# Ledger of designs, part 24: VH-VL binders against p08169r482to628

Target 1, 147 residues: p08169r482to628
Amino acid sequence: LLCGVSDGKQRFDLSALARHSELEQNWEAVDGSQREAEKKHFFINICHRVLQTGQARGCPEDAAVCAVDKNGSKNLGRFISSPTREKGNIQLSYSDGDECGGGQKIITNITLMCKPGDLESAPVLTTSRADGCFYEFEWRTAAACVL
Short names: E, the ipSAE of ESMFold2; O, the ipSAE of OpenDDE; V2, 0.75 times the mean of E and O plus 0.25 times the DockQ between their complexes.

## First folded at step 12 (VH-VL; framework fv_namilumab)

Design j4 (at its last fold request DockQ between E and O 0.92; V2 from the best seeds 0.88)
Fold by OpenDDE, fold request of step 14:
Structure j4 (fold): chain C 147 residues (1-147), chain A 120 residues (1-120), chain B 107 residues (1-107)
Amino acid sequence: as target 1 above (147 residues)
Amino acid sequence: QVQLVQSGAEVKKPGASVKVSCKAFGYTFTDYYLHWVRQAPGQGLEWVGWINPNSGGTRYAQKFQGRVTMTRDTSISTAYMELSRLRSDDTAVYYCAREPWYSYGFFDYWGQGTMVTVSS
Amino acid sequence: DIQMTQSPSSVSASVGDRVTIACRASQSIRSYLNWYQQRPGKAPQLLIYAASSLQSGVPSRFSGSGSGTDFTLTINSLQPEDFATYYCQQSYRIPYTFGGGTKLEIK
């Protein structure tokens, strides 16, 4: 698997967003639509499993995206496919998460959009499907800019 | 006031199983994790595992996997820890302890402990 | 697993003394370090959480400091009820692990 994508002569590399060392921290997003006591926290790693440290200590070992709330931790998808380019952006899809009913497994899509000079901003949750089987994040980052 | 009340002392033979209970008072049972920590006589503290009383989800220390089962009955705000295939080195005081979710993983309230003695 | 090492294992002191207990982690645990006090025949009680936050109801003579791998519990002006065993505990990774304990005895 690759942590980047090539589209013709244009190359993209997402490696700068990957967290490998346990001295590093996962990327974090929060579902702000919930009341404070019921807020869901999301931990995201790029092209790598979530680090099982800190508030993500209970996350499943193979999760690239993990959700943490009062019910515990869930695997929202694994890194089992390389990024693709779609509509001028970079698309990263994590699949084979926990079962969410009807034999389906949770899938998480991350749309990375070029924001020159910014490698510090966190992803933002944009979609949480009612059936709990699908999540979408938007991420404005310099890593999504052409090399 | 928050209080965790555990079941009484147990004496078991090697190979048997023991089930300890922990009843919660003074707070919403399903809003906090419950951990089990044991302490052999004259020794330090050893983490056994946790249960999420809301979902029933559990995490066990590798040392106890296959021998420990943590459950809960939300209708009576009670958690249970069952340890099977007991051996002499399982002799210890077993504590239940409360942890706030999404915290720094501290135990702010403890049960009074349950002494489990395993001897032939 | 993360190993937690406390030092000293035992210390003798007098009422009014200042006592410092050290706790070292085998790897960085950031601030995921908690301190407990255990009196003989009793369950542990939380003193400090998140390395330096004082638990409600705990006397201000107790304080915690440190981050990463090295942590310290300080008791200023020991009181008679402070003679007990103290434990540090990390929650940065599963499994949670405790230090070996420090027994504070009357000199």
Scores: ipSAE 0.920, ipTM 0.955, lowest interface PAE 0.4, mean pLDDT 96
Fold by ESMFold2, fold request of step 14:
Structure j4 (fold): chain C 147 residues (1-147), chain A 120 residues (1-120), chain B 107 residues (1-107)
Amino acid sequence: as target 1 above (147 residues)
Amino acid sequence: QVQLVQSGAEVKKPGASVKVSCKAFGYTFTDYYLHWVRQAPGQGLEWVGWINPNSGGTRYAQKFQGRVTMTRDTSISTAYMELSRLRSDDTAVYYCAREPWYSYGFFDYWGQGTMVTVSS
Amino acid sequence: DIQMTQSPSSVSASVGDRVTIACRASQSIRSYLNWYQQRPGKAPQLLIYAASSLQSGVPSRFSGSGSGTDFTLTINSLQPEDFATYYCQQSYRIPYTFGGGTKLEIK
């Protein structure tokens, strides 16, 4: 399994976003509300499982994206497919997450878009489907630029 | 007004099981994980595991995996811990304690403890 | 698992003394370090959470410091009710683990 994609002679590598060491921290996003009890916290890794530390300590071992809320921690998808090129951007599709009804398992897509010079940006939640089975993040980052 | 009230002391033979209860008062039961922590006589504290009272989801320390079961009944704000195949080194005071669901993982209120004695 | 090492294991002190208790983690736990006081025959009680935040109702003579691997609990002017056993606890990774305790006794 690759943490990059080739498009003819162009090469892309997302490895700069991966968090491997317990001295590093997962990427984070919040789908907040005015009430703390309704907030949902997202922990995200790239091409790697979420680190089970800190606020993500309860996350499932194999999740590449994990949601934490008042009900506990959920696996929102595993890294089991390599990144692909999609409409000029890079897409990671994390699948085989926790059950979410009707025999479905949660899928999370991350669309990464080139933003030269910015490796410190964070993913932004853009879709949270009402059935809880699909999540989408967008991420503007230098890691998505051609090598 | 927050209070965690545990069931009374138990004396068991090796190989038996014990079930300890922890009833919560004075707070929103579903805002907090319920943990179990034990303390053998004259010894320190050892984390056993947690239960999320909303989902019923659990995590156990590896040494208890397969021997401990944590459950809850949200209608009466009560958590339970059952430990099976008891051994003499399971003799301890068992505490329940609460942790806010999104926190630095601290136990702000504890039950009074339940002494479980395992003797041949 | 993250090992928590407390020192000293016991200390003898007088009312009015300043006491420090050390706690070391086997790996970085950032600020996921909590301190508890346990009086004889009683359940532990939270003193400090997140390394340095004082729990409501805890006297200001208690303070905590540190981050990463090295942490300190300080009691600036001991009172008779402070003679107890003190535990640190990490919550950075499951399983939660405790230090071995520090018994604070009257000199």
Scores: ipSAE 0.819, ipTM 0.916, lowest interface PAE 0.7, mean pLDDT 92
ESMFold2, look of step 12: ipSAE 0.768; ipTM 0.905
ESMFold2 (binder alone), look of step 12: mean pLDDT 94; pTM 0.956
OpenDDE, look of step 12: ipSAE 0.912; ipTM 0.952
ESMFold2, look of step 13: ipSAE 0.742; ipTM 0.893
ESMFold2 (binder alone), look of step 13: mean pLDDT 94; pTM 0.958
OpenDDE, look of step 13: ipSAE 0.919; ipTM 0.955
ESMFold2, fold request of step 14: ipSAE 0.777, 0.816; ipTM 0.903, 0.913
ESMFold2 (binder alone), fold request of step 14: mean pLDDT 94, 94, 94; pTM 0.954, 0.956, 0.957
OpenDDE, fold request of step 14: ipSAE 0.916, 0.920; ipTM 0.953, 0.955

Design j5 (at its last look DockQ between E and O 0.88; V2 from the best seeds 0.80)
Fold by OpenDDE, look of step 12:
Structure j5 (fold): chain C 147 residues (1-147), chain A 120 residues (1-120), chain B 107 residues (1-107)
Amino acid sequence: as target 1 above (147 residues)
Amino acid sequence: QVQLVQSGAEVKKPGASVKVSCKAFGYTFTDYYLHWVRQAPGQGLEWVGWINPNSGGTYYAQKFKGRVTMTRDTSISTAYMELSRLRSDDTAVYYCAREPWYSYGYFDYWGQGTMVTVSS
Amino acid sequence: DIQMTQSPSSVSASVGDRVTIACRASQSIRSYLNWYQQRPGKAPQLLIYAASSLQSGVPSRFSGSGSGTDFTLTINSLQPEDFATYYCQQSYRIPYTFGGGTKLEIK
């Protein structure tokens, strides 16, 4: 699998967002729509599994996206597909997460949009489907800009 | 006002099983993880595992996998730890301890401990 | 697993003394380090969490410092009730692990 994408002569490299060392920290997003006791915390890694450290210590080993709430930790998807280019952005799809009913497994899509000079901003949760089977994040990052 | 109250001391033979209870008072039982930590006589502390009282999800230390079972009864705010195939080196005081579900992983309240003695 | 090493294993001191206990992790645990006090025949009690945060109800003479791999518990002006065993504990990774303990004895 590639940690980037090529579209014609345009090349994109997402490796700057990858957390490989357990000395690093996962990317974190929070669903702030709930009261403190009900908030969900999302941990995301790029082209790599979530680091099982800190608040993500209970996350599944193979999760590239992990959700942590009162019920524990869930695998929201694995890195088993390379990024693609869609509508001028980069699309990353993590699939084969935990089962969410009817034999369906959780999928998480991450849309990465170019934001020159910014490698510090975190992804933002934009969609959480009611059945718990699908999640979407938007991420404005310099890593999504053409090399 | 927060309090964890454990069951009384147990004496077991090798190969037997023991089930220790931990009843929670003074807080919402399902808002905190409940851990089990043991301490052999004159020794340090050893983490056994945790249970999420809300979901019933558990995580056991590798050393105890296959021998330990953690359960809970939310209707009475009580957690249980069962250890099977007991051996002499399982002799220890077993503690339950509370951890906020999203925290730095500290144990802010502890049970009084349950002495489990395994001897022939 | 992350190994936690405390030093010293035992220390003798007098009432009023300043005591420092060290805890070292085999790898960085950031600030996921907690300190407990255990008096003889009693359950452990939380003193410090997140490396330097004082637990509610704990006397201000107790303080924690450090990050990464090296941590310190300090007791200023030791009191009679402080003679006990102290443990550090990491929660950065599973399994949670404890230091070997430091027994603080009366000189």
Scores: ipSAE 0.909, ipTM 0.952, lowest interface PAE 0.4, mean pLDDT 96
Fold by ESMFold2, look of step 12:
Structure j5 (fold): chain C 147 residues (1-147), chain A 120 residues (1-120), chain B 107 residues (1-107)
Amino acid sequence: as target 1 above (147 residues)
Amino acid sequence: QVQLVQSGAEVKKPGASVKVSCKAFGYTFTDYYLHWVRQAPGQGLEWVGWINPNSGGTYYAQKFKGRVTMTRDTSISTAYMELSRLRSDDTAVYYCAREPWYSYGYFDYWGQGTMVTVSS
Amino acid sequence: DIQMTQSPSSVSASVGDRVTIACRASQSIRSYLNWYQQRPGKAPQLLIYAASSLQSGVPSRFSGSGSGTDFTLTINSLQPEDFATYYCQQSYRIPYTFGGGTKLEIK
């Protein structure tokens, strides 16, 4: 599997966002809707499973996105498909997460948008579907800019 | 106020199983992971694993996988650890300890310990 | 697994002394380091969490410091009840691991 996409004239490489070792940290997002004790915490990696360290130490081994709350840790999708081009942006779709009812498994989409000069921004949760089966993040980053 | 009360001492033969209980008092049982830690006589502390009492999810140290089962009954705020195919080197005091669900992984309250002796 | 190495294994000291106990991790654990006191025949009790945060009800003569791989527990002005065994413990990665312990004895 590739951590980039090419659409003819343009090439993109998301590898700068990947976190590979115990010396690095997962990307994080918070739902922000409640006091700290009740919040859901998201740990995110790009083209790689979440690092099982620190607050993500209990995450499932193969999750590329992991949610942690009072109810435990949950796999929100695995890296099993390469990124694609979508309307001028880059999309990663992580699928085959934990079961979420009705025979469905959780899917998480990350839409990455070019923002020149910024490799230290964070992903932002934009969608959390009420049935718990679908999550969406947006991320403005220089890594999403053409090479 | 917060207390973890464990079942009494056990003497077992090699090859048997033991089930130790840990009853929680004075707090919301499902807001804390429950861990098991053992200490052989005159030795240090060794982590066995945890259970999330809310979900029932578990994690076991590799040394114990296949021999340990952790369960809980939330209606009576009680956790259990069952260790099978006992060996003489399983002789230890077994402690339960609680950890806040989103924390630096510390054990703020411990049970009194349960001595398990495995002998021929 | 992350190996935790404590030193010294034992120390003899007098009431009123200042004692420092070291704990080293085999790799960075950031601040995921906790300290426990165990008196003979008793369960361990939490002293310090997150490397330097003092647990409620623990006397202020106890303090912790460090980050990454090197950590210390300091006991200032020892009291008779402080003669016990002390353990460090990392929680950065599963499995949780403990140092080998430091027995603090009366001189």
Scores: ipSAE 0.640, ipTM 0.868, lowest interface PAE 1.5, mean pLDDT 91
ESMFold2 (binder alone), look of step 12: mean pLDDT 94; pTM 0.955

Design j6 (at its last look DockQ between E and O 0.90; V2 from the best seeds 0.83)
Fold by ESMFold2, look of step 12:
Structure j6 (fold): chain C 147 residues (1-147), chain A 120 residues (1-120), chain B 107 residues (1-107)
Amino acid sequence: as target 1 above (147 residues)
Amino acid sequence: QVQLVQSGAEVKKPGASVKVSCKAFGYKFTDYYLHWVRQAPGQGLEWVGWINPNSGGTYYAQKFQGRVTMTRDTSISTAYMELSRLRSDDTAVYYCAREPWYSYGFFDYWGQGTMVTVSS
Amino acid sequence: DIQMTQSPSSVSASVGDRVTIACRASQSIRSYLNWYQQRPGKAPQLLIYAASSLQSGVPSRFSGSGSGTDFTLTINSLQPEDFATYYCQQSYRIPYTFGGGTKLEIK
C-alpha cells in the first residue's frame, strides 16, 4: 500500500499527515450536533492505524478511523486501499470497519484538498449517515498539494 | 448519592469459579465504564478489566484473558465479574470502580471491596 | 505495558511536615496520571486526576505536578488523616497500571 498517488505528470504524498509514535497525537474531529454528554469523538490517522493512546486508548487496534461515544469505541474503517486522485482532490477510502447491520461494514471516506502552506489544519466531518454505515470527512491541507 | 455496593466475601477451592456483583446507586449506570481492580493482601492494586454497560463490550488485562468474564444487567444497574479456574494467588479484595465514559481514565467512586479467598 | 514506579515505598513524617511522593512511567503518558489515597481497610479514593487537577472535596494541601514520565504528589502541612498509602495510576494506554504504592507513616 502507498500513502500517495500519481496521475500522469503529478505526484502526491500524504505521509506528512501520518502519526506513528507515542510523541504524536491522532487527528481529531467532533460531531457537535449532539449534547456534550452524547457527543461522538473521532480519531483519525492517515495511511496508518490510530494510536491507541489517551482518549483513543480503547479504539480497535486496526482502525484508521475510530469513533468514541458513550457506547464505546468503533472501528470506522481500515487502511487497506491506497489514496486515489478524484477530480482535483485526493481521496482515502477506509473500509472493512465494524459491522453496522444487514451484513454491512462501516466505510469512511476522507477527501483531501490542497491548501498551500497549511499542514496543521484539521479534518471536518461532513457526512454521518443515519444507518451508521458511512462517514465522510473533508480536509484542507498542504499535504494534498502536488509535490 | 453515588454508591457502588458489592456482594459479600467468598471462600473457594482451587479450580472453582467466583462471581462478584456490583450494584450502582445514585447515577446513570450507562454513563460510566465499570472497572474491576484487585488487591492481594498487603500488596498493591492490579487492573482486571472493564465493561461498557451500554454495549456490554469488555476489555480484559492479558493476565486474566480466558479466565474472566464481565457482564451486566442494566435493568438493576448491576455489573458482575466471574473469575474461573481459581488459584491461590487469586486471593484478593476485588473492587468495582466507575470511570466517566470520556475522561482522563480516573476512578472517582469505588465499591467497598469483596474478599475472595482461595484455599485448599 | 506501561510500568509505573513509585518512590519512596515508605515515608515517616510528622503532622505539619511537607511530603513529596514521586511516580515515574516507563514511557510518556502525557498528563494521563491519577493519584489515589487508601486508608487501612478502605477502598482507594481519588485525589488528583490528569496529573494536576484536584478532585472535588479534596483539601488544597494536596497538589500534583509533572507530565511525560515524571510526576509528583505533594502534601503540604500533613494532617493526622493523611497517614495512608498513596498510589499513582496511568490511563494513557490499556492495560491501566498502578504504581507499587507509598506508605505514609507517622513518626
Scores: ipSAE 0.719, ipTM 0.894, lowest interface PAE 1.2, mean pLDDT 92
Fold by OpenDDE, look of step 12:
Structure j6 (fold): chain C 147 residues (1-147), chain A 120 residues (1-120), chain B 107 residues (1-107)
Amino acid sequence: as target 1 above (147 residues)
Amino acid sequence: QVQLVQSGAEVKKPGASVKVSCKAFGYKFTDYYLHWVRQAPGQGLEWVGWINPNSGGTYYAQKFQGRVTMTRDTSISTAYMELSRLRSDDTAVYYCAREPWYSYGFFDYWGQGTMVTVSS
Amino acid sequence: DIQMTQSPSSVSASVGDRVTIACRASQSIRSYLNWYQQRPGKAPQLLIYAASSLQSGVPSRFSGSGSGTDFTLTINSLQPEDFATYYCQQSYRIPYTFGGGTKLEIK
C-alpha cells in the first residue's frame, strides 16, 4: 500500500501525517455536537494503525480510525486501501472496521483538501450515519497539496 | 459518599474458582470503568483488567486471559471478577477500583479488598 | 509492557522532614502517571493524578512533578499519618503497570 497518490504528473505524499512512533500522538477529532457525557472522541492515523497510547490506549490494535466514548472503543476502519484522487482532493477510505449490524462493517472516509502551509490542523467529523456504519472526515492539510 | 464494597474473604483449593463482588455506592455505576487490581502478601500491585459497566466490555491483562471473567449487574451496581483454575500464586488481596472514562487512567476510589487464599 | 521503577525501595524519615520519591518509566508515558498511598492493612488511595494534579481531599504537602520518563512525588513536611507505602502507576499503555513501591518508615 502507498501513503500517497499520483494523478498524472501530480504527486501527493501523505507521509507527513503518519504517526509511526509510539512517542507521537494520534490525530484527534471530537464530536462537539454532543453533551460532554455523550461525546465521542475519534483518533485517526494515516497509513498506519492508531497508536494505542494515552486516551487511545484501549483502541483495537488494527484500527486506523478509532472511536472512544462511554461505551468503550470501536474500530472504525483499517488501512487496507491506498489513497485515491477524487474531485481535486485526496480520498482515503478505511474499511473492515467493527461489525455494525447485518453483516456490515464500519467504513470511514477521509477527504483531504489542500491547505498550504498547514500541517497542524486536525480532521473534522462531517458525517456520522445513524446506523453507526459510516463516518466521514474532512481534513484541510498541506499534505494534500501537490508536490 | 462514593464507596466500593467488596465481598468477604475466600479460601479455595487449587484448581477451583473464585468469584469476588464489588458493589458501588454514591455514584452512577455505568459512568465509570471498574478495574481489578491484586496484591500478593507483602508484594506490590498488579493490574488484572477492567470492565465497562455501561457496555459490559472487558479488557484483561494477557497474564489472565482465558482464566478471568469480569461481569456486572447494573440493576444492583455490582461488578464481579471470577478467576478460575486457581493456583497458590493467585493468593492475594483483590481490589476493585473506579476509573473515570476518558481520563488519565487513575483510580480515585478503591474497594476495601478481598483476601483470596489458595491452599492445598 | 512499560516497566515502572521506583527509588528508593524504602526510606526512613522523621516527622517534619521533606521526602522525595522517584519513579521512572522504561519509555515515555507523557503525563499518564499517578501516585497512590497505601497504609498498612488498607487499600491504596489516590494522591496525585496526571503527574502533578492533586486529588481532592489530599493535603497540599503532597505534590507531583515530571513528565516523559522521570517523575517525582514530594512530601514537604512529613506527618505521622504519612508513613506508608507509595506506588506510582502508568496508564499510558495497556497493561497498566505499577512501580515496586516505596516504603516510608519512621526513623
Scores: ipSAE 0.900, ipTM 0.948, lowest interface PAE 0.4, mean pLDDT 96
ESMFold2 (binder alone), look of step 12: mean pLDDT 94; pTM 0.952

## First folded at step 13 (VH-VL; framework fv_namilumab)

Design q1 (at its last look DockQ between E and O 0.92; V2 from the best seeds 0.81)
Fold by ESMFold2, look of step 13:
Structure q1 (fold): chain C 147 residues (1-147), chain A 120 residues (1-120), chain B 107 residues (1-107)
Amino acid sequence: as target 1 above (147 residues)
Amino acid sequence: QVQLVQSGAEVKKPGASVKVSCKAFGYTFTDYYLHWVRQAPGQGLEWVGWINPNSGGTRYAQKFQGRVTMTRDTSISTAYMELSRLRSDDTAVYYCAREPWYSYGFFDYWGQGTMVTVSS
Amino acid sequence: DIQMTQSPSSVSASVGDRVTIACRASQSIRSYLNWYQQRPGKAPQLLIYAASSLQSGVPSRFSGSGSGTDFTLTINSLQPEDFATYYCQQSYRFPYTFGGGTKLEIK
């Protein structure tokens, strides 16, 4: 699998966002629309499974996105496909997450948008579907800019 | 008042199994992970594993994989640890301890301990 | 697994003394370190969590410091009830592991 994409004219590489060492930290987002005791915490890696350390220590081994809340840890998708170009942005689709009912497995899409000079930004949760089967994050980052 | 109350002492022969219970009082049972930690006589503390009483999910230390099973009954706020194929070096006090579900992984309340003695 | 090494294994001290106990992790655990006190015949009790946060109801003569791999528990002005065994514990990744303990004895 590749941690980048080329559309024939432009080339993109997301590797700077990948976290490989247990001494590094996963990217994190919080669903702040809920009460403190019922918040969901999201741990995200790029092109790699989440690191099972710190607050993500209980996450499933192969999750590329993991949700942690009072009910436990859930796999919100695995890195099993390369990023693609989508309407001028980069999309990373993580699939084969945990079962979420009706024979479905959780899918998470991350849309990455170029933001020059801002590599240490954070992803933002934009969609949490009521059936629990689909999540979407947006991420403005220098890593999404053309090489 | 928060309290964890464990079942009484057990004496077992090698090869047998033991099942220890831990009943929770004074808090919402499913808001905390429940861990099991043991201490052989005169020795330090050793983590055995934990259960998420909400989901029933478990994780065990590698040395106990295949010999330990942790379960719970949420209707009576009780967790259980069963250890099989006992041997003499399993002799220890077994504690249950609770951890807030989103925390720095600390045990804020402990049961009184259950002595398990394995001898021929 | 992350190995936790405590030193010293025992300390002899007098009421009123200041005692420092060290705990070292085999790799960085950031601030995921907790300290417990165990009196003879009793279950452990939480003293310090997250390296330096004092648990509610614990006397202020106890303090914790450190991050990464090196951590310290300090007890100022020892009291008779402080003579016990102390353990550090890491929670950075599973399995959780404990230091070997430090027995604090009266001189």
Scores: ipSAE 0.644, ipTM 0.876, lowest interface PAE 1.6, mean pLDDT 92
Fold by OpenDDE, look of step 13:
Structure q1 (fold): chain C 147 residues (1-147), chain A 120 residues (1-120), chain B 107 residues (1-107)
Amino acid sequence: as target 1 above (147 residues)
Amino acid sequence: QVQLVQSGAEVKKPGASVKVSCKAFGYTFTDYYLHWVRQAPGQGLEWVGWINPNSGGTRYAQKFQGRVTMTRDTSISTAYMELSRLRSDDTAVYYCAREPWYSYGFFDYWGQGTMVTVSS
Amino acid sequence: DIQMTQSPSSVSASVGDRVTIACRASQSIRSYLNWYQQRPGKAPQLLIYAASSLQSGVPSRFSGSGSGTDFTLTINSLQPEDFATYYCQQSYRFPYTFGGGTKLEIK
């Protein structure tokens, strides 16, 4: 699997967003629509599993996206597909998460949009399907800009 | 007031099983993780595992996997730790301890401890 | 597993003294370090969490500092009830692990 994508002569490298060392921190997003006790925290890694450290210490070993709430942690998808270029942006699709009913497994899509000079901003949760089987994040980052 | 009350001392023979209980008072039982930590006589503290009282999910230290079972009864705010195939080096005081979820992983309240003695 | 090393293993001091106990992690644990006090025949009690946050009800003479791999528990002006064993504990990753303990004895 590649941690980047090529579209014609344009190349994109997402490695700057990947956290490999347990000395680093996962990317974090929060669903702020709930009260504090009911909030869901999301931990995301790019092209790599979530680091099982800090607040993500209970996350499944194979999860690239993990959700943590009072019920515990859930695998929202694994990095088993390379990024693609779609509609001018970069698309990541993490699949094979935990079972969410009817034999279906959770999938998480992350849309990366170019934001020059910004490698610090965190992803934002944009969609959380009611059945708990699908999540979407938008992420404005310099890593999504052409090299 | 928050309080964790454990069952009384146990004396077991090698190969037997022991089940220790921990009843929670003064707080919402399902809002906190419940850990088990043991301490051999004159020794330090050793983490055994934890249970999420809300979901029933558990995580055990590798050392105890296959031998420890943590359960809970939410109707009576009680957690249980069962340790099987006991051996002499399992002799210890076993503590239950509360951890707030999504915290820095500290144990803010402890049970009084349950002495488990394993001897022939 | 993350190994936690405390030093010293024992220390003698007098009432009114200032005492420092060190805890070192085998790898960075950021601020996921907690301190406990255990009196003889009693269960441990939380003193400090998140490296430097004082638990409610704990006297202000207790303080914690440090981050990464090196941490310190400080007790200013020791009181008679402070003579006990102290443990550090990391919660950065599973399994949770404790230091070997530091026994604070009266001189």
Scores: ipSAE 0.911, ipTM 0.952, lowest interface PAE 0.4, mean pLDDT 96
ESMFold2 (binder alone), look of step 13: mean pLDDT 94; pTM 0.958

